# Designs tried in a protein design chat: VH-VL binders against Imidazole glycerol phosphate synthase subunit HisH (hisH). Part 13

Target 1, 208 residues: Imidazole glycerol phosphate synthase subunit HisH (hisH), of Pelagibacter ubique (q4fnt5)
Amino acid sequence: MNVTIVDYNSGNISSVINSFKEVAKDKVNIEVTSDLNKIRSSDKVVLPGQGSFKSCVDALNAINGLVETLNEFTVTNKKPLLGICVGLQMFADLGYEETETKGLGWISGKVSKIDNQNNKFKLPHIGWNEINIVKESKIFEGIKNKSHMYFVHSYEFIPDDKSVISATTDYSSNIVCSVEKENIFGTQFHPEKSDKLGLKIIENFLNL
Short names: E, the ipSAE of ESMFold2; O, the ipSAE of OpenDDE; V2, 0.75 times the mean of E and O plus 0.25 times the DockQ between their complexes.

## First folded at step 4 (VH-VL)

Design b26 (from b01 with heavy chain S103K; framework fv_cemiplimab)
Fold by ESMFold2-Fast, scan of step 4:
Structure b26 (fold): chain C 208 residues (1-208), chain A 123 residues (1-123), chain B 107 residues (1-107)
Amino acid sequence: as target 1 above (208 residues)
Amino acid sequence: EVQLLESGGVLVQPGGSLRLSCAASGFTFSDYYMSWVRQAPGKGLEWVSYISSSGSTIYFADSVKGRFTISRDNSKNTLYLQMNSLKGEDTAVYYCAREGYSKSWYEDAFDIWGQGTLVTVSS
Amino acid sequence: DIQMTQSPSSLSASVGDSITITCRASQSISSYLNWYQQKPGKAPNLLIYAASSLQSGVPSRFSGSGSGTDFTLTIRTLQPEDFATYYCQQSYSTPFTFGPGTVVDFR
């Protein structure tokens, strides 16, 4: 099985790479690349993201043919894809961080700044927090409701269709922290920073 | 028929204020993002501002930020542009324009334009 | 900001000619590019959206192509009503930006 972590020059993804390799060991081949043919031929793809929505979407679009290849992999061929943090956010049709910027549009919705209630809550939302699993998902197999995951974000993805939401977290309001639409999976939290439970989520994704 | 009609363009002194209106008819105004686009005499098109269908999301070009305010009244099918601290370089025909359907972000374009209203900023 | 460039700035043509206008973005904008036509004293009219989709009611002699940074508008068999200024516009990111325009006039 070949799995590609998309390296599109969007910041430091070393933790993502290390965690996936730790879980995969010798059973799954993990490639880190933006090569279009390698992405196309992969069994699964991981889309990480570090930085702002705009900077990550711009970085994806700066590589000729990359977004088209990801659309072909994900939307046309329906192969499994996991988006992490900003990777999940880029599923949206619009993001409002810095500018209004078009996302991938795979899941209708918007990325907006967390309403921190006139500074009653700090931004970014940083640290460990409980997840509320709101529907069954294969990536949550063996993960108990109210398990703790690691977060670091100031923006949230608000899908138009609530049926895609697989988990939320309580911070100032109910924040969407995981989505699932057919072959498309995303987490707002960082499984690569969430210790053993995060590694279990990575394992579950690889076992799809 | 689908129509946008701007009004309010007049001669104003530098530093003055002016409010433009855009009356919409023939479609469900509350479903659409709306923009203001301007064109200085003999020059090209410059996007000024937009407002979301509900009014909750607003953006401005840097050239007008802090001086202009965009608003809408969905019960009256009307879009507004409040212009303060006007400068000579604000002289332009101001168009209101409808952005495509809120569900069609991938096809986002200014599909309906008003006739324009001329604002002249001069002593 | 994303800067848009058009080429040529102007061209002269005769009825029946086929013409092409190019538009370039300073960074990739995927397919979020629109083309507008403007006649003297009138508001712009949408011709093409999403780089290649023909707006309802626009004659089929107009077509658009391209993705990323390079885009083209083609008008086949130019008609008298086609003498106008043409603008490209990106809707990828705010601020939305227009090209400087291409004037198509009589030869």
Scores: ipSAE 0.008, ipTM 0.559, lowest interface PAE 10.3, mean pLDDT 89

Design b27 (from b01 with heavy chain T57R I58T S104G E107S, light chain F96Y; framework fv_cemiplimab; at its last look DockQ between E and O 0.04; V2 from the best seeds 0.00; counts 0 for: pae E 12.6 > 2, placed apart)
Fold by ESMFold2, look of step 5:
Structure b27 (fold): chain C 208 residues (1-208), chain A 123 residues (1-123), chain B 107 residues (1-107)
Amino acid sequence: as target 1 above (208 residues)
Amino acid sequence: EVQLLESGGVLVQPGGSLRLSCAASGFTFSDYYMSWVRQAPGKGLEWVSYISSSGSRTYFADSVKGRFTISRDNSKNTLYLQMNSLKGEDTAVYYCAREGYSSGWYSDAFDIWGQGTLVTVSS
Amino acid sequence: DIQMTQSPSSLSASVGDSITITCRASQSISSYLNWYQQKPGKAPNLLIYAASSLQSGVPSRFSGSGSGTDFTLTIRTLQPEDFATYYCQQSYSTPYTFGPGTVVDFR
């Protein structure tokens, strides 16, 4: 089985690579590339993202044909894809970090700044926080409700269709931290930084 | 049958204190965020506070912040609202409400309400 | 805070009529808009969540639409039990806020 972590020069993805390779060992081939043909032939794709919504979208667009290839893989061919942090946020139609930027449009919704309630809550939302698993989920198999995951973000994804929400976290308000729609999976938290439970999520994704 | 039953609403003096209770039945109480919503006589609805499913996080409307405390006891399926430094404008029917999901989805709407309990603050 | 307004404040209608109630938010709330019905002396009941999703057990004569800042609740073929007060409510961010209500009277 071949799984591609998309390397599109947006942020440091070393932790993502290391965590996926640790779980996969020699049973799953983990490729780190932006080569379009390797992405097309993959069984699964991981779309990481760090930084701003705009910087990640710009970095995707800077690689000719990459967005079209990801759309073919994900929407047309319905193959499994996991978005991490800004990778999840880019599923939206629009993001408002820095400037209004068009996302991938795979899950209708928008990305907006977390309401810090008059500076009562610090942004970014940094550190360990518990998750509330709100529906049956393939990637949360063997993970207890209220488990702790690692967060680093100032913006939140707000999907139009709430049925895609698989988990939330409580920080200033009830924030979406995971979505699951058919073949499309996304986490706002960083499974690669969430210790053994994060590795379990990665394992669940690899075993789809 | 899914049900919420409030109790504890009485007449109190301004500056006084009162604790409201809400007993839950017919669902797994510990899975749900809970809110208090109030309605002054002849007026509209005002959200007061919510508490996360574990009780670890609480939020309040500005009108009650610093005076009200929300808590829950998941072993007793009970939600509480402690009201201190009461004012005339706190006079209202107080509803407990479940913030959860419907149709297998977390909807972030108030899908179950109690019948309410009347708090009157009068000198 | 996100301010919610409703129009009209009150209306009179007959059984069988179709009515529309509007709700406007002071900023975009995407589709995080809920509708409730409240009868005198009773607690509110959820009708619509996520702007357009019908709560289980609610008659199909109720429907919701809109996104962003402008939303509508439509009741087709009014029944005697539909004479009540209707509230919209945003669940986009805390503090959650309700519209002022729309009273639907039989006349």
Scores: ipSAE 0.009, ipTM 0.457, lowest interface PAE 12.6, mean pLDDT 88
Fold by ESMFold2-Fast, scan of step 4:
Structure b27 (fold): chain C 208 residues (1-208), chain A 123 residues (1-123), chain B 107 residues (1-107)
Amino acid sequence: as target 1 above (208 residues)
Amino acid sequence: EVQLLESGGVLVQPGGSLRLSCAASGFTFSDYYMSWVRQAPGKGLEWVSYISSSGSRTYFADSVKGRFTISRDNSKNTLYLQMNSLKGEDTAVYYCAREGYSSGWYSDAFDIWGQGTLVTVSS
Amino acid sequence: DIQMTQSPSSLSASVGDSITITCRASQSISSYLNWYQQKPGKAPNLLIYAASSLQSGVPSRFSGSGSGTDFTLTIRTLQPEDFATYYCQQSYSTPYTFGPGTVVDFR
């Protein structure tokens, strides 16, 4: 099996690469590339992201044919894709970090700054926090409700359709921290930073 | 062995130009953001510039913006810094540094550094 | 730009001492703070990343703490090889900025 971690110049993705290779061992081939043919032929794709919504979307668009190839893989051919942090956020129609920016539009919704209730809560939302699993999901197999995952973000994805929400976390409000729509999976938290439970989520995704 | 080796530092006259190189080995160079960091004699560290893994994104400190250009050749595992309109205050040891961790944790920390190459700008 | 300051600018210590170096950011940088060690004539080495995470291969006598604007590097039971200059650096936003350094000298 071939899995591609999309390297689209989204910042340092070393921890994502290292965690996926650690889980995959010699059983799954992990490619780190933006090569369109390798993405098309992959069994699964991982879309990481570091930096702002705008910087990541701009970086995706800077590579000719990349967004179209990801749309074909994910929307047309319905192959498994996992978005991590900003990768999850880019599923949205629009993001408001820095400027209003068009996202991938795979899951209708907006990315907006976390309402910190007049500075009652500090941004970014950083550190370990509990997840509330709100529906059964294959990526959460073996993960107990109220397990801790690692977060670092100031913006949140607000889907229009709540049925796509697979987990939330409590910070200022119920923040969406995981979504699932058919073959499309995303986590706001960083599995690659979440110790053994994060590695279990990576393993679950690879076993889809 | 993970290694970065800088070269190109020499004495140049004010207003001159110089190109520095950094040869990477022992890791997949094309996976990493790379930075240049400099240190004037007897002074502290000053970040100069970064370049994304493919080379499509760059950023520069205000002190060098418009005069310096960062680039990379992933097929040769080499990072470059083109320095134009050099000034006396550009005199420094220039370090090539990798943004990343061998420990698996996300960070923009500089986990691997070259030995440095000395650039002297003087008449 | 985010300005970084360190205190003290220098300190003298003996082998076996425990020392503390403080780093302050002009605005909140969350936990995006790294600590480096530099010995005379050598390149810096990463000690601590993300404010408190010990880099692989770095002795456990080194520890980091803090969040927001105030950060601390502690070296317990100082060894001869620890006499060096220490720098903090924020990676929260560009341009990345370093503190001015703290020189740890033999007493």
Scores: ipSAE 0.006, ipTM 0.437, lowest interface PAE 15.4, mean pLDDT 88
Fold by OpenDDE, look of step 5:
Structure b27 (fold): chain C 208 residues (1-208), chain A 123 residues (1-123), chain B 107 residues (1-107)
Amino acid sequence: as target 1 above (208 residues)
Amino acid sequence: EVQLLESGGVLVQPGGSLRLSCAASGFTFSDYYMSWVRQAPGKGLEWVSYISSSGSRTYFADSVKGRFTISRDNSKNTLYLQMNSLKGEDTAVYYCAREGYSSGWYSDAFDIWGQGTLVTVSS
Amino acid sequence: DIQMTQSPSSLSASVGDSITITCRASQSISSYLNWYQQKPGKAPNLLIYAASSLQSGVPSRFSGSGSGTDFTLTIRTLQPEDFATYYCQQSYSTPYTFGPGTVVDFR
């Protein structure tokens, strides 16, 4: 099995790489690249993202053919893809961080700034918080409800179709922290920073 | 003051076409999803269509799919509904509505409505 | 499509009364349920969003509850201006769908 972590200059993805390699061991071949042919031939793809929505989208678009390749992989060929943090957010039609930016549009919806209720809640949301599993998810196998995951974000994905929501977290309000739509998986939290349970989620994805 | 103002509703024959407009003011129009909702005389509310902030995504009710088109001009703070192949059952007051931004993933309520414009389809 | 129903279709009440309107979805919509008030010849007004959140400017005598498939709108101490038609609406998935409405009239 070949799994590609897309490296498109989306920030420091070393923790993602290390965690995935740790889980994969010698059973799964982990490749870190933006090479289109390697992405096309991969069995699974991980789309990480740090920074702003716009910066990540711009970074994707800066690589000729990458978005098209990801579309072919995810939409046309229906192969498993996991988006992490801004990677998840880019699933949306639009994001409003910095400026309105067109996302990948894989899951209808928008990415907006969390309402911190006039500074009652500090942004970004940083640290451990429990997740509310609201729907069965393949990547949540063996994960108990109310498990803690690690978050770093100021924006939230708001899907049009709420049926794609697999988990939420309570911060200021109920915030979507995981989605699942067919072959598409996304986490707002960072499984790579979420200790043993986070690694379990990674394992679940690799075993799809 | 936040306001929506519909216009364009008139009497039209079956099979005809009509374009409705909705002028927005008092808020950043380009930041919001917008919807059309209609109400036949003496009947309930029916969602018709919505369009994303930039217009990149549109959705339609099955009853109007293939006949209606939704668009927007953010430079003019205006929402449009192009209605083709109109039928008698399309007779209704048409409202434009803003999909409000609230905290969290619950923010899909229509928090601002226009006064509505009456479209009558009759021979 | 998700079908929405309301009960009752109409009710008569007096000023000062407490009334409850029920809304049901054909499938679970979590808490993605909104309530609107509409008076004759006027556009609807948002009352409640996310099943139980009171819209800004709406009197506290209005409250919403429920999750999944069953929801309720309660109006405590009914006021003269509360006589109207009330609609529930799911925002869980497209197409968005409304309940048929409940007419609240004077007794």
Scores: ipSAE 0.019, ipTM 0.584, lowest interface PAE 7.6, mean pLDDT 92
ESMFold2 (binder alone), look of step 5: mean pLDDT 92; pTM 0.943

Design b28 (from b01 with heavy chain D31N S53Y S56R T57S I58T E99D G100R S104G E107G, light chain T94Y F96W; framework fv_cemiplimab)
Fold by ESMFold2-Fast, scan of step 4:
Structure b28 (fold): chain C 208 residues (1-208), chain A 123 residues (1-123), chain B 107 residues (1-107)
Amino acid sequence: as target 1 above (208 residues)
Amino acid sequence: EVQLLESGGVLVQPGGSLRLSCAASGFTFSNYYMSWVRQAPGKGLEWVSYISYSGRSTYFADSVKGRFTISRDNSKNTLYLQMNSLKGEDTAVYYCARDRYSSGWYGDAFDIWGQGTLVTVSS
Amino acid sequence: DIQMTQSPSSLSASVGDSITITCRASQSISSYLNWYQQKPGKAPNLLIYAASSLQSGVPSRFSGSGSGTDFTLTIRTLQPEDFATYYCQQSYSYPWTFGPGTVVDFR
């Protein structure tokens, strides 16, 4: 099985790479690349993201044919894709971090700043927090409700259709922290930074 | 059966304090966001406050911010509203309500309501 | 805060009528709108969530529609138990806000 982690120059993805290789071992081939032919021929794709919504979308668009190829992989061919942190956020139609920026539009919705109630809650939302699993999800197989995952974010993805929400977390409000729509999976938290349970989520994705 | 029962509503003087309770039964209380919603006599509904399932997050309407505190005891399946510095404008029936967003059901909405408890603030 | 308005404030109807109540938000709330029914001396009951989803146990004569800023609650073939006050409520952003209510009474 071939799995590509998309390297589109959007910050340090070393933890994502290391965690996927640790879980895959010699059973799954992990490629780190933005090569369009490698992405097309992959069995699964991982879209990480570090930085702002705008900087990550701009970085994707800077590579000729990359968004087109990801759309073909994910929307047309319906192959499994996991978005991590800003990777999940880019599924949205629009993001409002810094400027109004068009996302991938795979899951209708918007990315907006967490309402921290005039600094009653600190941003970013950083550290370990419980997830509330609100529906059965393939990537949460064997993950107990109220398990702790690692978060670091100031913005949240608000889907228009709440049926795609697979988990939420409690920080100032009920924040979406995972979505699932057919072959499309995303986590707002960082499974690569969430210790053994994060590795289990990675394992579940690789076993799809 | 799923049920919410409010208690504590009485006549209090302006500037006074009062604590309302809401006893929950028939569901896993610790999985749900809970709210207080009030209704002044002959008037419409006004959302007052929420508390998250863990108790970590709370939010208040501007009309009560700084005077009211919301809390919960998940071991006793009970929601509380501590009301301080009461004003005549706080006179209302107070309802506790469950946010339906839990366990795969989508849509934030109040699917279960208590019967309400009347708070009257008057000299 | 998002302000909610309802039209009409009250209406009179007969059993068997079909009635329509409208709700308007001061800004776009997508489909995050709920409808409640309240009878005198009773707690509210949830009828519709997410603009158009019927709450379990609610009769199919109730339906909701709309998105963005304009929403509608329709009651087909009005029954005696439907005479009540109806409230819309946005759940898009805190603080959550209700409309002022629409009273449906006998003609």
Scores: ipSAE 0.013, ipTM 0.608, lowest interface PAE 8.4, mean pLDDT 90

Design b29 (framework fv_cemiplimab)
Fold by ESMFold2-Fast, scan of step 4:
Structure b29 (fold): chain C 208 residues (1-208), chain A 124 residues (1-124), chain B 107 residues (1-107)
Amino acid sequence: as target 1 above (208 residues)
Amino acid sequence: EVQLLESGGVLVQPGGSLRLSCAASGFTFSDYYMSWVRQAPGKGLEWVSYISSSGSTIYFADSVKGRFTISRDNSKNTLYLQMNSLKGEDTAVYYCAREGYSSSGWYEDAFDIWGQGTLVTVSS
Amino acid sequence: DIQMTQSPSSLSASVGDSITITCRASQSISSYLNWYQQKPGKAPNLLIYAASSLQSGVPSRFSGSGSGTDFTLTIRTLQPEDFATYYCQQSYSTPFTFGPGTVVDFR
């Protein structure tokens, strides 16, 4: 099996690469690239994101044919894709970080700043926090409800259709921290930074 | 050989304090969640607390919350339980336990390795 | 908190018997149920994890089954070393909770 981690100059993705290679060992071939042909031929794709919503979307759009290739892989051909952090956020129609920016539009919704209730809660939401698993999800097989994952974000993805929400976390409000729509998976938390449970999520994705 | 060895259990007066230690050997201690489980004389098992591999995530049973603290020193492969404001009902054998990985190497949340226990008696 | 109950509280058996112990959770815990054996004066030993997976080194006469709220531990052809107390434990949610135990005594 071939799995591509999309390298689109979105910032430092070393932890993602290292974690996926650690889980894959010699059983799964992990490619780190933005090569369109390699993405098309992959069995699974990982879309990481670091930085702002706008900077990541701009970086994707800067590579000619990349968004079209990801749309073909994910929407047309229905192959598994995992979005991490800003990667999850880019599934949205619109993001409001810095400026109003159009996302990939794979899951209807918006990305907006976490309502921290007049600074009663600090931003970013940083550190370990419990996830509330609200529906059965293949990436959560073997993961207990109320397990802890590592977060670092100031913006949240608010899907229009709540049926896509697979997990939430409590911080100032109920924050969506994982979504699943058919072949599309995303986590707001960083499985690559979430200890052995995060590696289990990566393993579950690779075993789809 | 994978082992956990507890120490520190003694007779202590109500209201007193005591620190238990658990020395780990034969495995990469920093990879594992660790728990304390206790057993009052002639009674069943009661989970007390867990601590994540990095030490950042900690949980306590309601019966000990606010009185006990759990900590670990990964450089020394040692788990600790600091017990304050001890009560008679805290009298028990205290076990150190590792939350194991599956045979495939991934997390199964079973206590696969246990220490032999250390007896704490709280009595006036 | 998830409450765990076990039945029976005690059981008398002879070597060669097959025995069954049941465990019930107050809410669904999927397959996150573990079984432990404890001999007098000793620490517990893990027998079965994830409801039905046999721990390495545990004899095949031990087996577990069940999901959701109802679980069973079966010991086929009971041996002298099997006279002990058996505990179920849910690992689905914190706080982790144990059943009250089932004592298997010599008859």
Scores: ipSAE 0.006, ipTM 0.458, lowest interface PAE 14.2, mean pLDDT 88

Design b30 (framework fv_cemiplimab)
Fold by ESMFold2-Fast, scan of step 4:
Structure b30 (fold): chain C 208 residues (1-208), chain A 122 residues (1-122), chain B 107 residues (1-107)
Amino acid sequence: as target 1 above (208 residues)
Amino acid sequence: EVQLLESGGVLVQPGGSLRLSCAASGFTFSDYYMSWVRQAPGKGLEWVSYISSSGSTIYFADSVKGRFTISRDNSKNTLYLQMNSLKGEDTAVYYCAREGYSSWYEDAFDIWGQGTLVTVSS
Amino acid sequence: DIQMTQSPSSLSASVGDSITITCRASQSISSYLNWYQQKPGKAPNLLIYAASSLQSGVPSRFSGSGSGTDFTLTIRTLQPEDFATYYCQQSYSTPFTFGPGTVVDFR
C-alpha cells in the first residue's frame, strides 16, 4: 500500500512524517512529495499544513496542477484523505484568517477566528484537551470518548452540515475538532503530537 | 420532578448590578450545558448566554458581552447570571434553560424555569 | 450572527383548522432548528427539535419539516390549547438565535 503525505512547502511537517513512518514501519510505503503522478497512484493521501489558511491555500495553488490532482483523488475517485490542522480547515469554502480566501470546497463551511470571550480565553488554543466523539468514525476505533489530544490553533472550521462532525472539544465554545464525510477525514488536533492515542488514529486511517 | 427555579429579579436603577440564581432539581445538573434566555415585555425570546457542564466553556450574546458573567456551582446545583452596568433595554423576564442533549448536534432547550422579572428603571 | 425570520407574524384560525408557520435562516443551518410554544404568562415549551423530531409528550398533530434555510411547523386539527405564540430557534451556531415569533389567535 502506498500513502502520500503532500509536501507543498507549507511549514515543517517532520512530526507528521515521523509519526506516519513509525506506525507504517515496513508494512506501508510512505512517500513525501507533491509529485502529481505519485499522488494519483496512491492508495491514501495525507494533507498536513502549518501556518495560516491563506498561506497554505496559496502554497497549494502555487504548485501547478496540485489542487486539480487532489480534487481528482478525493472528489472524483473517492480515495481516503486525511487533513491535519489547517489541512482540515482547507476543506472549507472560505477562510477568514488574514483575508477572505477560497478553500478547497470539499465540505461546505467557513473557517473563522475562535471567539475568546473578550480575551477571557487565550489564543491560540494550545495544549492537551478532551475530545467529545459525537458519532461513530473509523479513525476513532479503539479511542475512548474524552481522550486527550494536542491542539494549537486560533481558528475553527464551522461546517454547514453538522452531520459531518465526528468530534468536538470545549474551549471558549464547542469547537469542531474532527470531521468525516465518506472518504474525507480531518482533525483540528495534531495526531502526530498526541502520543500513543494520536498514533492509534494514524493507524486507523492507514487501515481503512 | 425535573425542575428549574429562577430567583433574584427586582427593580434596579440604570447602571446598577444584580445577580440572578437558578436552582436545578430532579436531574444530574453537572451533566448539562445551561443557558439564560430573556424576553422583554411583549417581545420575543433572546438568547443571552450559555455555560458548559464543567463551567470551562462560556458564550455571550453581543448585547450583553462585557457586562454580564455566567457561572455555576455544581455542588449546589445552581446556575448564576451576574448583570453589571444594567440598561433600560435589559428589562425582561430571565429564564434559565437546560440544553437537553449532551451532543452539540441535537441541542434544544428541553426544560425551562418559570422566569424571574428584572426591571431597569429610574 | 444567523438571523431568523418567521411568517406570518400573526394569524387567526378556528378550532379544527390546519395551519402552517414558516421559518427562514439567513444561512444554511442544516437540520439544527427547534420549535417552541409559549402561552401567555408561561415559559416556552419545546415542541420539535432537529427540524422534524417530535419532543416526548407533544401531541402528534404537531410536525416539523425542512432543512437548510427554509423550515415549517404544521399544526393539524387545531385545538383550543394551541392558541399561543410559536418561535423557531437555530442550534447550528452560537450565538443561538430565535425567530421573532408567530401569534396564533382565535378567529
Scores: ipSAE 0.006, ipTM 0.446, lowest interface PAE 15.5, mean pLDDT 88

